VHH binders against q9usu1r752to985. Designs and how they scored, part 14

Target 1, 234 residues: q9usu1r752to985
Amino acid sequence: TPEEFASQMTLLEFDYLKQIPSREWIFRSWVSRDSRSAVRNYINFSNCFTYWIINCILEKKNTKARTAVISFFIQTAYKCLSLQNFSTLMSIVSALNSAPIYRLHAAYKLVKAEDIICLSGLREIVETKKNFSTYRALLRKAELPCVPFLGVILSDLTFIDEGNPDVLDSSPHLLSFNKRHRLADVVADVCRFQSSSYEMQSNTDLQSYILHRCRFVNQDLSYLFDKSLSLEPR

## First folded at step 4 (VHH)

Design k06 (framework vhh_etentamig_d1)
Fold by ESMFold2-Fast, scan of step 4:
Structure k06 (fold): chain B 234 residues (1-234), chain A 123 residues (1-123)
Amino acid sequence: as target 1 above (234 residues)
Amino acid sequence: EVQLLESGGGLVQPGGSLRLSCAASGFTFSSYAMSWVRQAPGKGPEWVSGISGSGGSTYYADSVKGRFTISRDNSKNTLYLQMNSLRAEDTAVYYCAKDRFDFWSGTSEFDYRGQGTLVTVSS
């Protein structure tokens, strides 16, 4: 079910989150081409999961079957919001917003009105406009346990490290101190999220299924778009 | 474990030809777009060419269009780059890359793990 699936995704995502040591945030270990960092492993899992959703929808030749899969993931995303699992929420909405899936108007016409309204609300939460302002506001209000979307955190760390947000000053110690302070705040926030846990029962069969299926999905958006056109050519 | 092994590079005279190969293992080869990326001495990496998982769509950088041809053999898990009319500016280490759109960054991510194969164009 959507509830069960959302719960197990939350446990999987939280496990990836807990594996990230503070040193990776400080040294940006994930940007190396040969990196075997915990952040890189999490990014890889998240992308595989997003592509798996796209593949699941497009493997259904029948319009009603595609609608059922789309509806399932909308309901799963809404349950993730209830669990404060923003990472899985971002992945599902990203898949539904992808070019191969967004264009499936015939399948979307069969989706229940309440699910369409729900999806519109979820899209507002994940919107990148104004530097993810809606998501950031929601995250600030979130109580533990919570799975944040790390893509926003990675963007912030890149801005802090590579940017020149401070006005040019004669004191390099002040500029260094300001950067260090911002980095420390980000690290502290991540550690706070890692400190709690979800008190849900693990379904190891479902978790293993998800991990295994993510390994074997097509991750070629051009191919997936062509497949989308073959299913709904208008 | 993902492995990419490039071969076929060497020393060639201007106007010559070389065929690069990349043997892939550890993933479902046909499920990924593949690219060739090169890095000239003292320069950053430059994307050269890309091919869809099925081989039905190919893409080229303006600097190589009409001279290079990318292809793949999914039955052998092998990517190829046929390079014709080679120029001194084509001198670089060539890497094959597993290519995908990264939903976290919103851009293409190239996974090129091999040591590459050196192509030197010199008389």
Scores: ipSAE 0.474, ipTM 0.770, lowest interface PAE 1.3, mean pLDDT 84

Design k08 (framework vhh_etentamig_d1)
Fold by ESMFold2-Fast, scan of step 4:
Structure k08 (fold): chain B 234 residues (1-234), chain A 123 residues (1-123)
Amino acid sequence: as target 1 above (234 residues)
Amino acid sequence: EVQLLESGGGLVQPGGSLRLSCAASGFTFSSYAMSWVRQAPGKGPEWVSGISGSGGSTYYADSVKGRFTISRDNSKNTLYLQMNSLRAEDTAVYYCAKDRYDYWSGTSEFDYRGQGTLVTVSS
């Protein structure tokens, strides 16, 4: 179900988050593409998961079956929002916004109006406008436990490192004027998120299935777009 | 482990040609789109060309369109870039890259490894 899938994704995402040592933030161990850092492992998982969603939808040759998969992921994303799992939410919306999936108008016409309205709201949360202002406001109000979107954290660390504090309108610590103090604030926020836990039962079979499927997923965007065109021409 | 090994670079005169190769291992080559990315001295990386996993679709940056041809041999796990009518501004280290989607930017990201292969167009 969407609920069970969202719960297990939340546990998986949280495990990736908890494994990141503070030294990686300080020394930026993930910057090298050859890095075996915990941050790079999390990034790779998130990208593979996003591609897996795209593949799941395009695997269905019947329009109604594609609609069912799209609806499943919309409902999963909404449940992730309820669990304050912003990472899985970002991955799902990114997949649905991808060119191969976004263009599937015939499949979307069969999606329930309630789910379409839901997806519209989720898209608003993840929009990059004004440096992710909508997401940042939501994250500031979130109670623990939650899984923050790693991309915003990495973006903030990059701008701090480059010495461009004035482009961070939603800076985690508005009054910080020193690079070291701004870095410490980001690390403190991450440690705060890592300090809690979700009290949900682990489904090891489902988690193993997700991890295995994500490991061997087709990440050829042009192939996936061509496949999209073959399923819904024009 | 994903491994990409570029070769075929060298010194060439303006108007000349070179063929670059990239030997891939550690992943199912035919399942991934591949790209060529270059980095000129003192500049950031520039995407040059891309090819679908099957080889059925190819894409080029405006700066190389009509001069460069990307191709692949999935039976040999090898990516190629045929470069014709080379110009001084084509001087760069050329990297082959495996495409992947970057979920926080909503765009394709490229992974590349090794030293790349240096192409110098002079004289």
Scores: ipSAE 0.005, ipTM 0.174, lowest interface PAE 11.0, mean pLDDT 78

Design l01 (framework vhh_etentamig_d1)
Fold by ESMFold2-Fast, scan of step 4:
Structure l01 (fold): chain B 234 residues (1-234), chain A 122 residues (1-122)
Amino acid sequence: as target 1 above (234 residues)
Amino acid sequence: EVQLLESGGGLVQPGGSLRLSCAASGFTFSSYAMSWVRQAPGKGPEWVSGISGSGGSTYYADSVKGRFTISRDNSKNTLYLQMNSLRAEDTAVYYCAKDRYDFWSGYEFDYRGQGTLVTVSS
């Protein structure tokens, strides 16, 4: 079910979040693509999960079956919103917005009007325009427990590390101080998110199933696009 | 061991053309999407073009769309980039990459070759 799936994804995402030690933020351990850091493990899981959604939809040979899977993930994303699990929400909408899936007009025509309206609202939340302003506003109002979207955190850390929007009339020591202060604020926010917990019962069978499927999913976006074209030409 | 070897770079005048090649080995070439990425001196990498494993789908950055054509010959394990109407801003080292799209960082490259330098100058 959408509710159960959303709950178990929330527990999995939260576990990945909790495993990230503060030192990784300071030393940017994920910058190397061959890194075995906790941040890189989380990125890899989120990416695999996003591809798994795409594969699930494209594995269905008939239009009605593809529609059912699309509807399931729309409903799952909405349940994630109610759980304040923005990470899974971002992954699902990213998959539905991917080129192989977004183009499936025949499948989308069969989606119920209420689900289409729901998806439109979810797309607004995850819009990248104005530096994720809608998402950032929602995150600021969110109470614990909450799973933030890692991509925004990583983007902010990269901006802090590579450049400071402050005027360069400051001494090097003041610039270093301001950079450390901003880095400390991001680390404190992450620690705050990590300090809470979701009080939901773990379904280890479902969690193992998700992790197993993500491990073996096809991550060739071009292959998946070709598969999309074979299912719905035009 | 995955290996990629780029060639075909050189000096060309604005408006000219060049064709780049990438010889791939160590993996089943037809099963993987491939990309071309470029990096100008002092700038970050820019994704240029991508092609599906079968060659059925191609993708281009807005800066090169209509001027560049990506293609592949799976029987020869070779990737190509035909570059037409070259401009000074196309000057960069061009890299062949076995592609992976990451939904958080955009395009990530599992493997990247040594690169081939393209200089567009009078």
Scores: ipSAE 0.031, ipTM 0.416, lowest interface PAE 5.1, mean pLDDT 80

Design l02 (framework vhh_etentamig_d1)
Fold by ESMFold2-Fast, scan of step 4:
Structure l02 (fold): chain B 234 residues (1-234), chain A 122 residues (1-122)
Amino acid sequence: as target 1 above (234 residues)
Amino acid sequence: EVQLLESGGGLVQPGGSLRLSCAASGFTFSSYAMSWVRQAPGKGPEWVSGISGSGGSTYYADSVKGRFTISRDNSKNTLYLQMNSLRAEDTAVYYCAKDRYDFWSGTEFDYRGQGTLVTVSS
């Protein structure tokens, strides 16, 4: 069910978040593609999960079955919002907004009006306009426990690192005070999110199913787009 | 296969302007943040500018803020960098890159193109 799936995704996402040591933010251990860092593991899981949603929708041969899967994920995303799990919410809406899925007009036409209205609201939350301003406003108001969207954290760290010199021009052995202060702020925020917990019963069978399915998903977006075209031609 | 092809570089005098283009293919362009990165002779790569997938948010390194403008045309799968008031220190090979925060692409400026050389001299 949407509720159970959202709850178990929240526990999985939170487990990935909790395993990230603060040193990875400072040393950016995930930057190498061959990295075996906790951040890299979380990124890989998020990518796999997002692609799994796309594959799940596209594997359904008939329009009504595709609609049922789309509706399931809309309802799951809404429940994630209620749990303040913004990470799973981002992944689901990103999948639904992907070119292979967004174009499935016939399948969307069969989605219930209340679910379409719900999806419209979720799309506003994840909108990238003004540097994710809607999402950032919600995150600031969120009470613990909460799972923040890792992508925004990584983006902020990238701009801090590349927009600021590592070393002061006048002091080659010292990091910029501004850069250190900004990095400390991000680390403090992550530690705050990691310090709480969700009090929900773990469903190990469902969690194992999710992890197993993500391991074998097709991540070729071009292939998936071509498959989308074969299911719903223009 | 993700492909990025940069163009528009060349020789320009100080105070002049150039517009760089990057033609993207092999991925859903509008779903990914994009960046311009440059490498000057004898130096490491420097991030120059970034733009969100929708084009609604833009970011600039302090060295180019107020002089450079990043933009994109999602209908043409093309990224642009308008460079005004060029200085000798802007001399570099400029690369088009996918931003690391995009969950589809992985982490470090994936799929950099071949680069386009910009030389600012009299």
Scores: ipSAE 0.007, ipTM 0.148, lowest interface PAE 9.4, mean pLDDT 78

Design l03 (framework vhh_etentamig_d1)
Fold by ESMFold2-Fast, scan of step 4:
Structure l03 (fold): chain B 234 residues (1-234), chain A 121 residues (1-121)
Amino acid sequence: as target 1 above (234 residues)
Amino acid sequence: EVQLLESGGGLVQPGGSLRLSCAASGFTFSSYAMSWVRQAPGKGPEWVSGISGSGGSTYYADSVKGRFTISRDNSKNTLYLQMNSLRAEDTAVYYCAKDRYDFWSGEFDYRGQGTLVTVSS
């Protein structure tokens, strides 16, 4: 069900989050895409999960079956929002916004109006406009427990690494201080999120199923787009 | 480390042509499939075209088939998109990407800064 799936994804994502030691933030252990850090492991899982959603929708030859899968993930994303699981929410909306899925107008015509309205609201929350301002505002108001979107955290760290864009107002020593100060703030925020827990019942079978499926998903986006075209040519 | 630098965009009249280039560095270019993705203001990303690492296979969105040609020069680590018979609806920022989704950015893997194409009379 959407609720059970959302709950298990929340537990799984939260477990990945809790496994990240603070040293990885300081040493940027994930920078290489071949890195075996906890951050890289989490990123790899999230990428696989996003592709798995795309594959799940596109493996359905029948339009009504594709609609059912799309509706399932919209409802799952909404339940994730209720659980303050922004990571799974981001993955689902990213998959639904992917070129292979976004174009499936015949399947979307069969989606209930309530779900379409829901999806529109979820898309607004995850919009990248003004540096994810809507998401950042929502995260600021969120009470623990919650699962933040790792992508925004990693983007902030990349911005810190690339230096202060306001170079007109800063000397080299002030830039060094600001860099260390902002890094400390990011680390503190992550530690805060890691300090809580969700008290939902674990479904080990479902969690194992998700992990297994993600390991064998097709991640060739060009192939997936061609498949989308074969299912709905116009 | 890994860098993708798009160029060749600009203002062009309907029916005109542009050639986009993407200079790649920091990885073994010939080992990766590459794509062109565009994003019009206020819309989601639209996959435009893809090419295999060797250049032996090419793929196109229905909206650009017959008008656009993707190619690559592996000796120069450069990806190209030849755009002919341009239409107002082709107006977008065009990005080149390694053909892998990048979850942490919510975008295609190692997308560059993009190059703006405006088709207007």
Scores: ipSAE 0.014, ipTM 0.340, lowest interface PAE 7.3, mean pLDDT 81

Design l04 (framework vhh_etentamig_d1)
Fold by ESMFold2-Fast, scan of step 4:
Structure l04 (fold): chain B 234 residues (1-234), chain A 124 residues (1-124)
Amino acid sequence: as target 1 above (234 residues)
Amino acid sequence: EVQLLESGGGLVQPGGSLRLSCAASGFTFSSYAMSWVRQAPGKGPEWVSGISGSGGSTYYADSVKGRFTISRDNSKNTLYLQMNSLRAEDTAVYYCAKDRYDFWSGSYSEFDYRGQGTLVTVSS
């Protein structure tokens, strides 16, 4: 079910979150492809999961079956929101917003009105407009336990690292202070999220199934778009 | 089925030049950013250079900037790397890579590469 799937994804995502040591933020271990950092492992899992959703929808040869899978993931995303699992929520909406899936108008026409309204609300949460302002507001209000979307944090750290070329009177001392302050905030926030736990029953069979399926997924967006065209020619 | 076939490697003296080629098939070549990735003996993979699907934007690692030039011919489904002023540190197996879309960054920032690559040895 959507509820069980959302619960197990929350436990999986939280496990990835717990594995990130604070030293990775300090030393930026994920920047090196060869390092096999916990952050890189999490990014890889998250992307595989997003591609797996796209593949699941496109594997269905008839329109009603594609609609059923789309509806399942909308309901799963909504349940993730109720669990404050923003990471899985972001992945599901990203998959549904991908070009291969977004264009499936015939499949979407069969989705229940309640689910379409739900999806519209979820899309607002993941909107990148105004630097993810809606998501950031929700995260600020979120109580523990919570699974944040770390992609926003990685983006912020990259911006901080690049600096401001228009600052004429800045000193290296002031730039160093600002970077350390923001890094300390990131470490503190991640540690805070890691300090809690979800009290849900683990379904190891479903977790294993998800991890196994993510390993064998096509990650070629061009191929997936062409497949989408073959299923709904226009 | 994605296939990438690298060629053009060989033995050259320091200061020499080589031109690498990669023949691509099994995907819409012009829709994908492409990269060159190298792996030196006993070291991990190092990203070398990248080019957008249209060829309008190119990117280089600091270690090769000013010496290497990446280019592509979308009509021939071929990626190129022109390597000038070669150094002993450039000795590596060079792989052609199809960039993978990363949903966290919203960009092509991961690399899918396969095959045996092409060996470049820079020594006297």
Scores: ipSAE 0.350, ipTM 0.730, lowest interface PAE 1.6, mean pLDDT 82

Design l05 (framework vhh_etentamig_d1)
Fold by ESMFold2-Fast, scan of step 4:
Structure l05 (fold): chain B 234 residues (1-234), chain A 125 residues (1-125)
Amino acid sequence: as target 1 above (234 residues)
Amino acid sequence: EVQLLESGGGLVQPGGSLRLSCAASGFTFSSYAMSWVRQAPGKGPEWVSGISGSGGSTYYADSVKGRFTISRDNSKNTLYLQMNSLRAEDTAVYYCAKDRYDFWSGTYTEDFDYRGQGTLVTVSS
């Protein structure tokens, strides 16, 4: 079910979040694509999950079956919102907004009006408009427990480290102080999110199934777009 | 599980040619975009070229455009890089890599976790 799937995804995502040690933020271990880090493992899982959703939809040969899978993930994303799991929400909407899936007009025509309205609201949350302003507003209002979207955190850390392009450096001491304070604030926020727990029972069978399926998923977006065209020609 | 085996490197004079090969196993080769990445001693990795899963689209770094040609044979699970008009600055270990679209960054990236042992190309007189 959407509710159970959202609950188990929340536990999986939260486990990945909790495994990130503070030293990775300081030493930026995720920048090296050759080395494995907790941040890189989480990003890889998130990408695999997003591709798995795309593959699940495109595996269905008939339009009604594709519609059912799309509806399932819309409802799952909505349940994630209620759990304050913004990471899974971002992944699901990214999959539905991907070129191979977004173009499936025949499948979307069969989706219930309520689900279409829901999807439109979810799309507003994940849009990059004004530096993710809608998402950032929701995150600020969120109470613990919460799973934030890691991509925004990594973007903010990169921006801090590379410097604010609008800030003129007139003093090395002043620049160093400002960078350290902003980095400390981001690290403190991550530690705050990690300090809480979701009070839900683990379904280890479902969690194992998700992890196994994500490992063997096709991650070629061009191939998946061609497959989309074969199912619903332009 | 995923294995990539590069071959075809060697010593070549400036202006010469080499063809690199990469034998892939452990995944559905035709379903993944592939790239060539090179690394000179003491320097970071540099993306060289990419090809879509079907072979219908190819991409090149500005440093190699017009000189290198990427191709693939999906029936043999093999990726190729034809290198012409080689220069001293092309000296590097060449790796093949399985590409992925990174939904976090919104762009295509090499999957360095799946690159092989590499093959050394030395361009010297």
Scores: ipSAE 0.100, ipTM 0.545, lowest interface PAE 4.8, mean pLDDT 81

Design l06 (framework vhh_7pa5_2)
Fold by ESMFold2-Fast, scan of step 4:
Structure l06 (fold): chain B 234 residues (1-234), chain A 123 residues (1-123)
Amino acid sequence: as target 1 above (234 residues)
Amino acid sequence: QVQLVESGGGMVQPGGSLRLSCAASGFTFSSYAMSWVRRAPGKGPEWVSTISGSGGSTSYADSVKGRFTISRDNAKNTLYLQMNSLKPEDTALYYCAKDRYDFWSGTSEFDYWGQGTQVTVSS
């Protein structure tokens, strides 16, 4: 069910979050694609999961079956929002907004009106405009436990590390001091998210299924777009 | 085989305009998002703009927003970048790129690049 799937994804994502040591944020250990950092493992899992959603939809030969899978993931994303699991929410909406899936108008026409309205609301939460302002506002109001979307955190760390090229002061050491304080604040926020826990029962069969399927998914978006065209031309 | 060929670069004075073109072959052009990426002397690549396969959605780097317009002609398999109000800081090699998407960064990965076309904004 969408509820069970959302619960198990929340447990999986939270486990990945909890395994990230503070040193990775400070030293940006994930920058190398070949690194075995906890952040890189989480990025890889999350991308595999997102591509798995795309593959699941495109593997269905008929329009009604594709609609059923789309509806399932819309409902799952809504349940993730209720659990304050913004990471899985982001992954699902990203998959549905991907070019191969977004274009499937015939499949979307069969989606229930309630689910379309729901998806529209979810899309507004995750939209990137004004530096993810809607998501950031929602995250600030969220109570623990929650799973934040780490992509925004990674972007913030990169921005802090690079600095603002337009800030030219007579005291360069002041910029270094401010940079360190901003970095410390981001790290502290992550540690706060890691300090809580979700009280839900683990479904090891479903978790194993998800992890196994993600390992064998096609991650070539260009290939998946061509497959989308074969199912619904134009 | 994927092939991208840029053209339209040149020298222009600050405040001037240039229109870049990218001729694409070896893939179904209308099926892929396309991007413009630039590399200034001594610096790494900077993403400039992306356009969806249909041309229905576009995005721009803050440094060029309001000055540059990305467009495409799927019948001609050609990508364009109209550059207005050019600044010395826009001096770079401009590449068109076929996109691959990283969902966590929310940005395109660029595996296929053209050879680039030089844009110089001076004097």
Scores: ipSAE 0.273, ipTM 0.632, lowest interface PAE 1.9, mean pLDDT 82

Design l07 (framework vhh_8emy_2)
Fold by ESMFold2-Fast, scan of step 4:
Structure l07 (fold): chain B 234 residues (1-234), chain A 123 residues (1-123)
Amino acid sequence: as target 1 above (234 residues)
Amino acid sequence: QVQLQESGGGLVQPGSSLRLSCAASGFTFSSYAMHWVRQAPGKGPEWVSSISGSGGSTNYATSVKGRFSISRDNPSKTLYLQMNSLRPEDSAVYYCAKDRYDFWSGTSEFDYRGQGTQVTVSS
């Protein structure tokens, strides 16, 4: 089930990736949280999915059931790594690292040692240390097909915008060239990722289930943290 | 089920004042920070002001600092924005928002629920 779930998430995320037109990178169409851009739709889906994982774990009233859900998502994240789906990998580890879930020591005690070791390795990949150095190294070595984590790309574009103004009083051509050169590199990388395809069979029932469930979840971390405390009080 | 209902907007002349209200339901209002966000036609949303759950801490965008004041009445579950010395550039649809964490940016972002209230400052 983890492998099948990872495969279908990969197809869904890749579909979101392929729908992004290059002009959105130029015009920063996603900057508005309520925009209808393809990038914003992808961000919204990804966040809903991350919150859905948190909700799935916290809806289980007994410790063994919570452990089973946590183990399922660890195994799913590992399968995503095998598929070079770094976006779903990032979402799952983010959910497991969230305050409501990270604190569930009783549930984690029941997780197999093998899965704990696996999670530790996955956490290392998604660490923000040194500007996501471990993730960036893996992405550079990745063969196509691959689903990159666009959050790192969005961060890079923000850095480009803030560090490289469009106009200077002197040598505007050189600054404009440098900024456009960096933007062109980002666009070329995204286009490269979009040009490939995964040869997995689509499971429309599971994809519909994911899309439907992910859209109807509580996205209030404070509420979810309080729910976590009610399940494992301190 | 979070519900937010904004009101109090209208058409006013530059230099006028308006007080916006946001009626909240479906969550423990006093436990969450609240925000005002505005969006003008053809522009992205702009954060205007924030207030902590207790009301003890407030923050403002530089463009409105000294002119706007945010407040809340936790017993009535209502958020307010007092807008003074209104300028044409303040024209926008104003939304109240409950914060949510965005996992892609690693920061809290505003979650808008209501239809907003239109403020037009024109002579």
Scores: ipSAE 0.428, ipTM 0.786, lowest interface PAE 1.2, mean pLDDT 84

Design l08 (framework vhh_vobarilizumab_d1)
Fold by ESMFold2-Fast, scan of step 4:
Structure l08 (fold): chain B 234 residues (1-234), chain A 122 residues (1-122)
Amino acid sequence: as target 1 above (234 residues)
Amino acid sequence: EVQLVESGGGLVQPGGSLRLSCAASGFTFSSYAMAWYRQAPGKGRELVAGISSGGSTSYADSVKGRFTISRDNAKNTLYLQMNSLRPEDTAVYYCAKDRYDFWSGTSEFDYWGQGTLVTVSS
C-alpha cells in the first residue's frame, strides 16, 4: 500500500541520514575523489530510487496499468508529506516531472481528479523558485521527526565552501567569520534532524526488496525517453 | 561524451557588462544542475552561480544582485549575465555540470569546460 511503502521508505531514508557523521558535513568528504562517504551512498540510493520509479511506470505497456503506478506514487508522496519525509517526496515528484513521465498525457488523463489535485499541491511544495522558498518554510515549521531533502543541504554547503574561497591567506576576518557561522548553522540543523527517531514497525522484507530493485535499475534517461515515445507517440 | 564550451569573455572597463555562454553536449542537459565557477590569478576556484534542473538559482555573496545565471534547455545552453563588473571579477570563467541528475540542488561538479577569460580593467 502507499502508506506501508511510505513508512518503509521513511525508515530507509532516515537510516541513510543517521549514518552520516558530522565530520562529513564539516569537511565535505563526499567531494574528494578518494574519500569514502555516507553522503555519496545516500545520493546514489536517492538517485537510483528516482530512476526505479521511472522504470516502474514505463515497464507497464497498458495505459491503465501505467495510470495505476502513477497514482500509487502520487499517493505514496502524499503519505511521505504526512510523515514529514521530504526526501522521498522530492524523489517521487522529480520522477513524475521527468521528461519520460511528464509527457504521458494518456496515462495522466485516467488519473483521478483528487490525485491530480494532490500532485499539483506536492509540486508547489517542491517548487525550486526563490531557492526552494516553499520547501524551506515548511521545513522550518516541521516538528521532529522529519527527513529533510539532502539536495538543499548539499547545495547550501557547496555555496558556503566554494562560494567563499580559501581563507588561509590574508582574507578579511569578517568574511571568514560569516563563512564559519553559516557552516555551523547548517551542521547544527542536520544534527537536530539526526537526533530524532521514527517509531514505526520495520518491514525488513519490503526494505530489502526496495534496496535490491534500486540496485539494478536502468539509469539511461535517453533510453527511457525513447521508451516513453514508444508507449505514447504524442 | 560530455562537452562544455564557454564563450563571451573579453576586456571590459569597471561598471561594464558581459554575457557568457556555455554550449553543452553529450548528456541530457535539462536533467542536470549547472554552474559557473571562476579562477582569478593566484587564487583557487570559486563557485559563482548555480542553477538546478528545475531553474532554481543560487549565487556567491560577491556577485548577488550583479550576476544572473539562466539556462535554455531547448538549445542546451547555459548563460551568465554579468553587470556592474569590478576589477576583482577578473578571472577565467568555467562552465560546470553536476555529477548527479535529478538533484534540485548542487552536490558536486564532475565535468568542466576549458574556460573563457574575463578581464575588468581600465
Scores: ipSAE 0.394, ipTM 0.719, lowest interface PAE 3.3, mean pLDDT 84

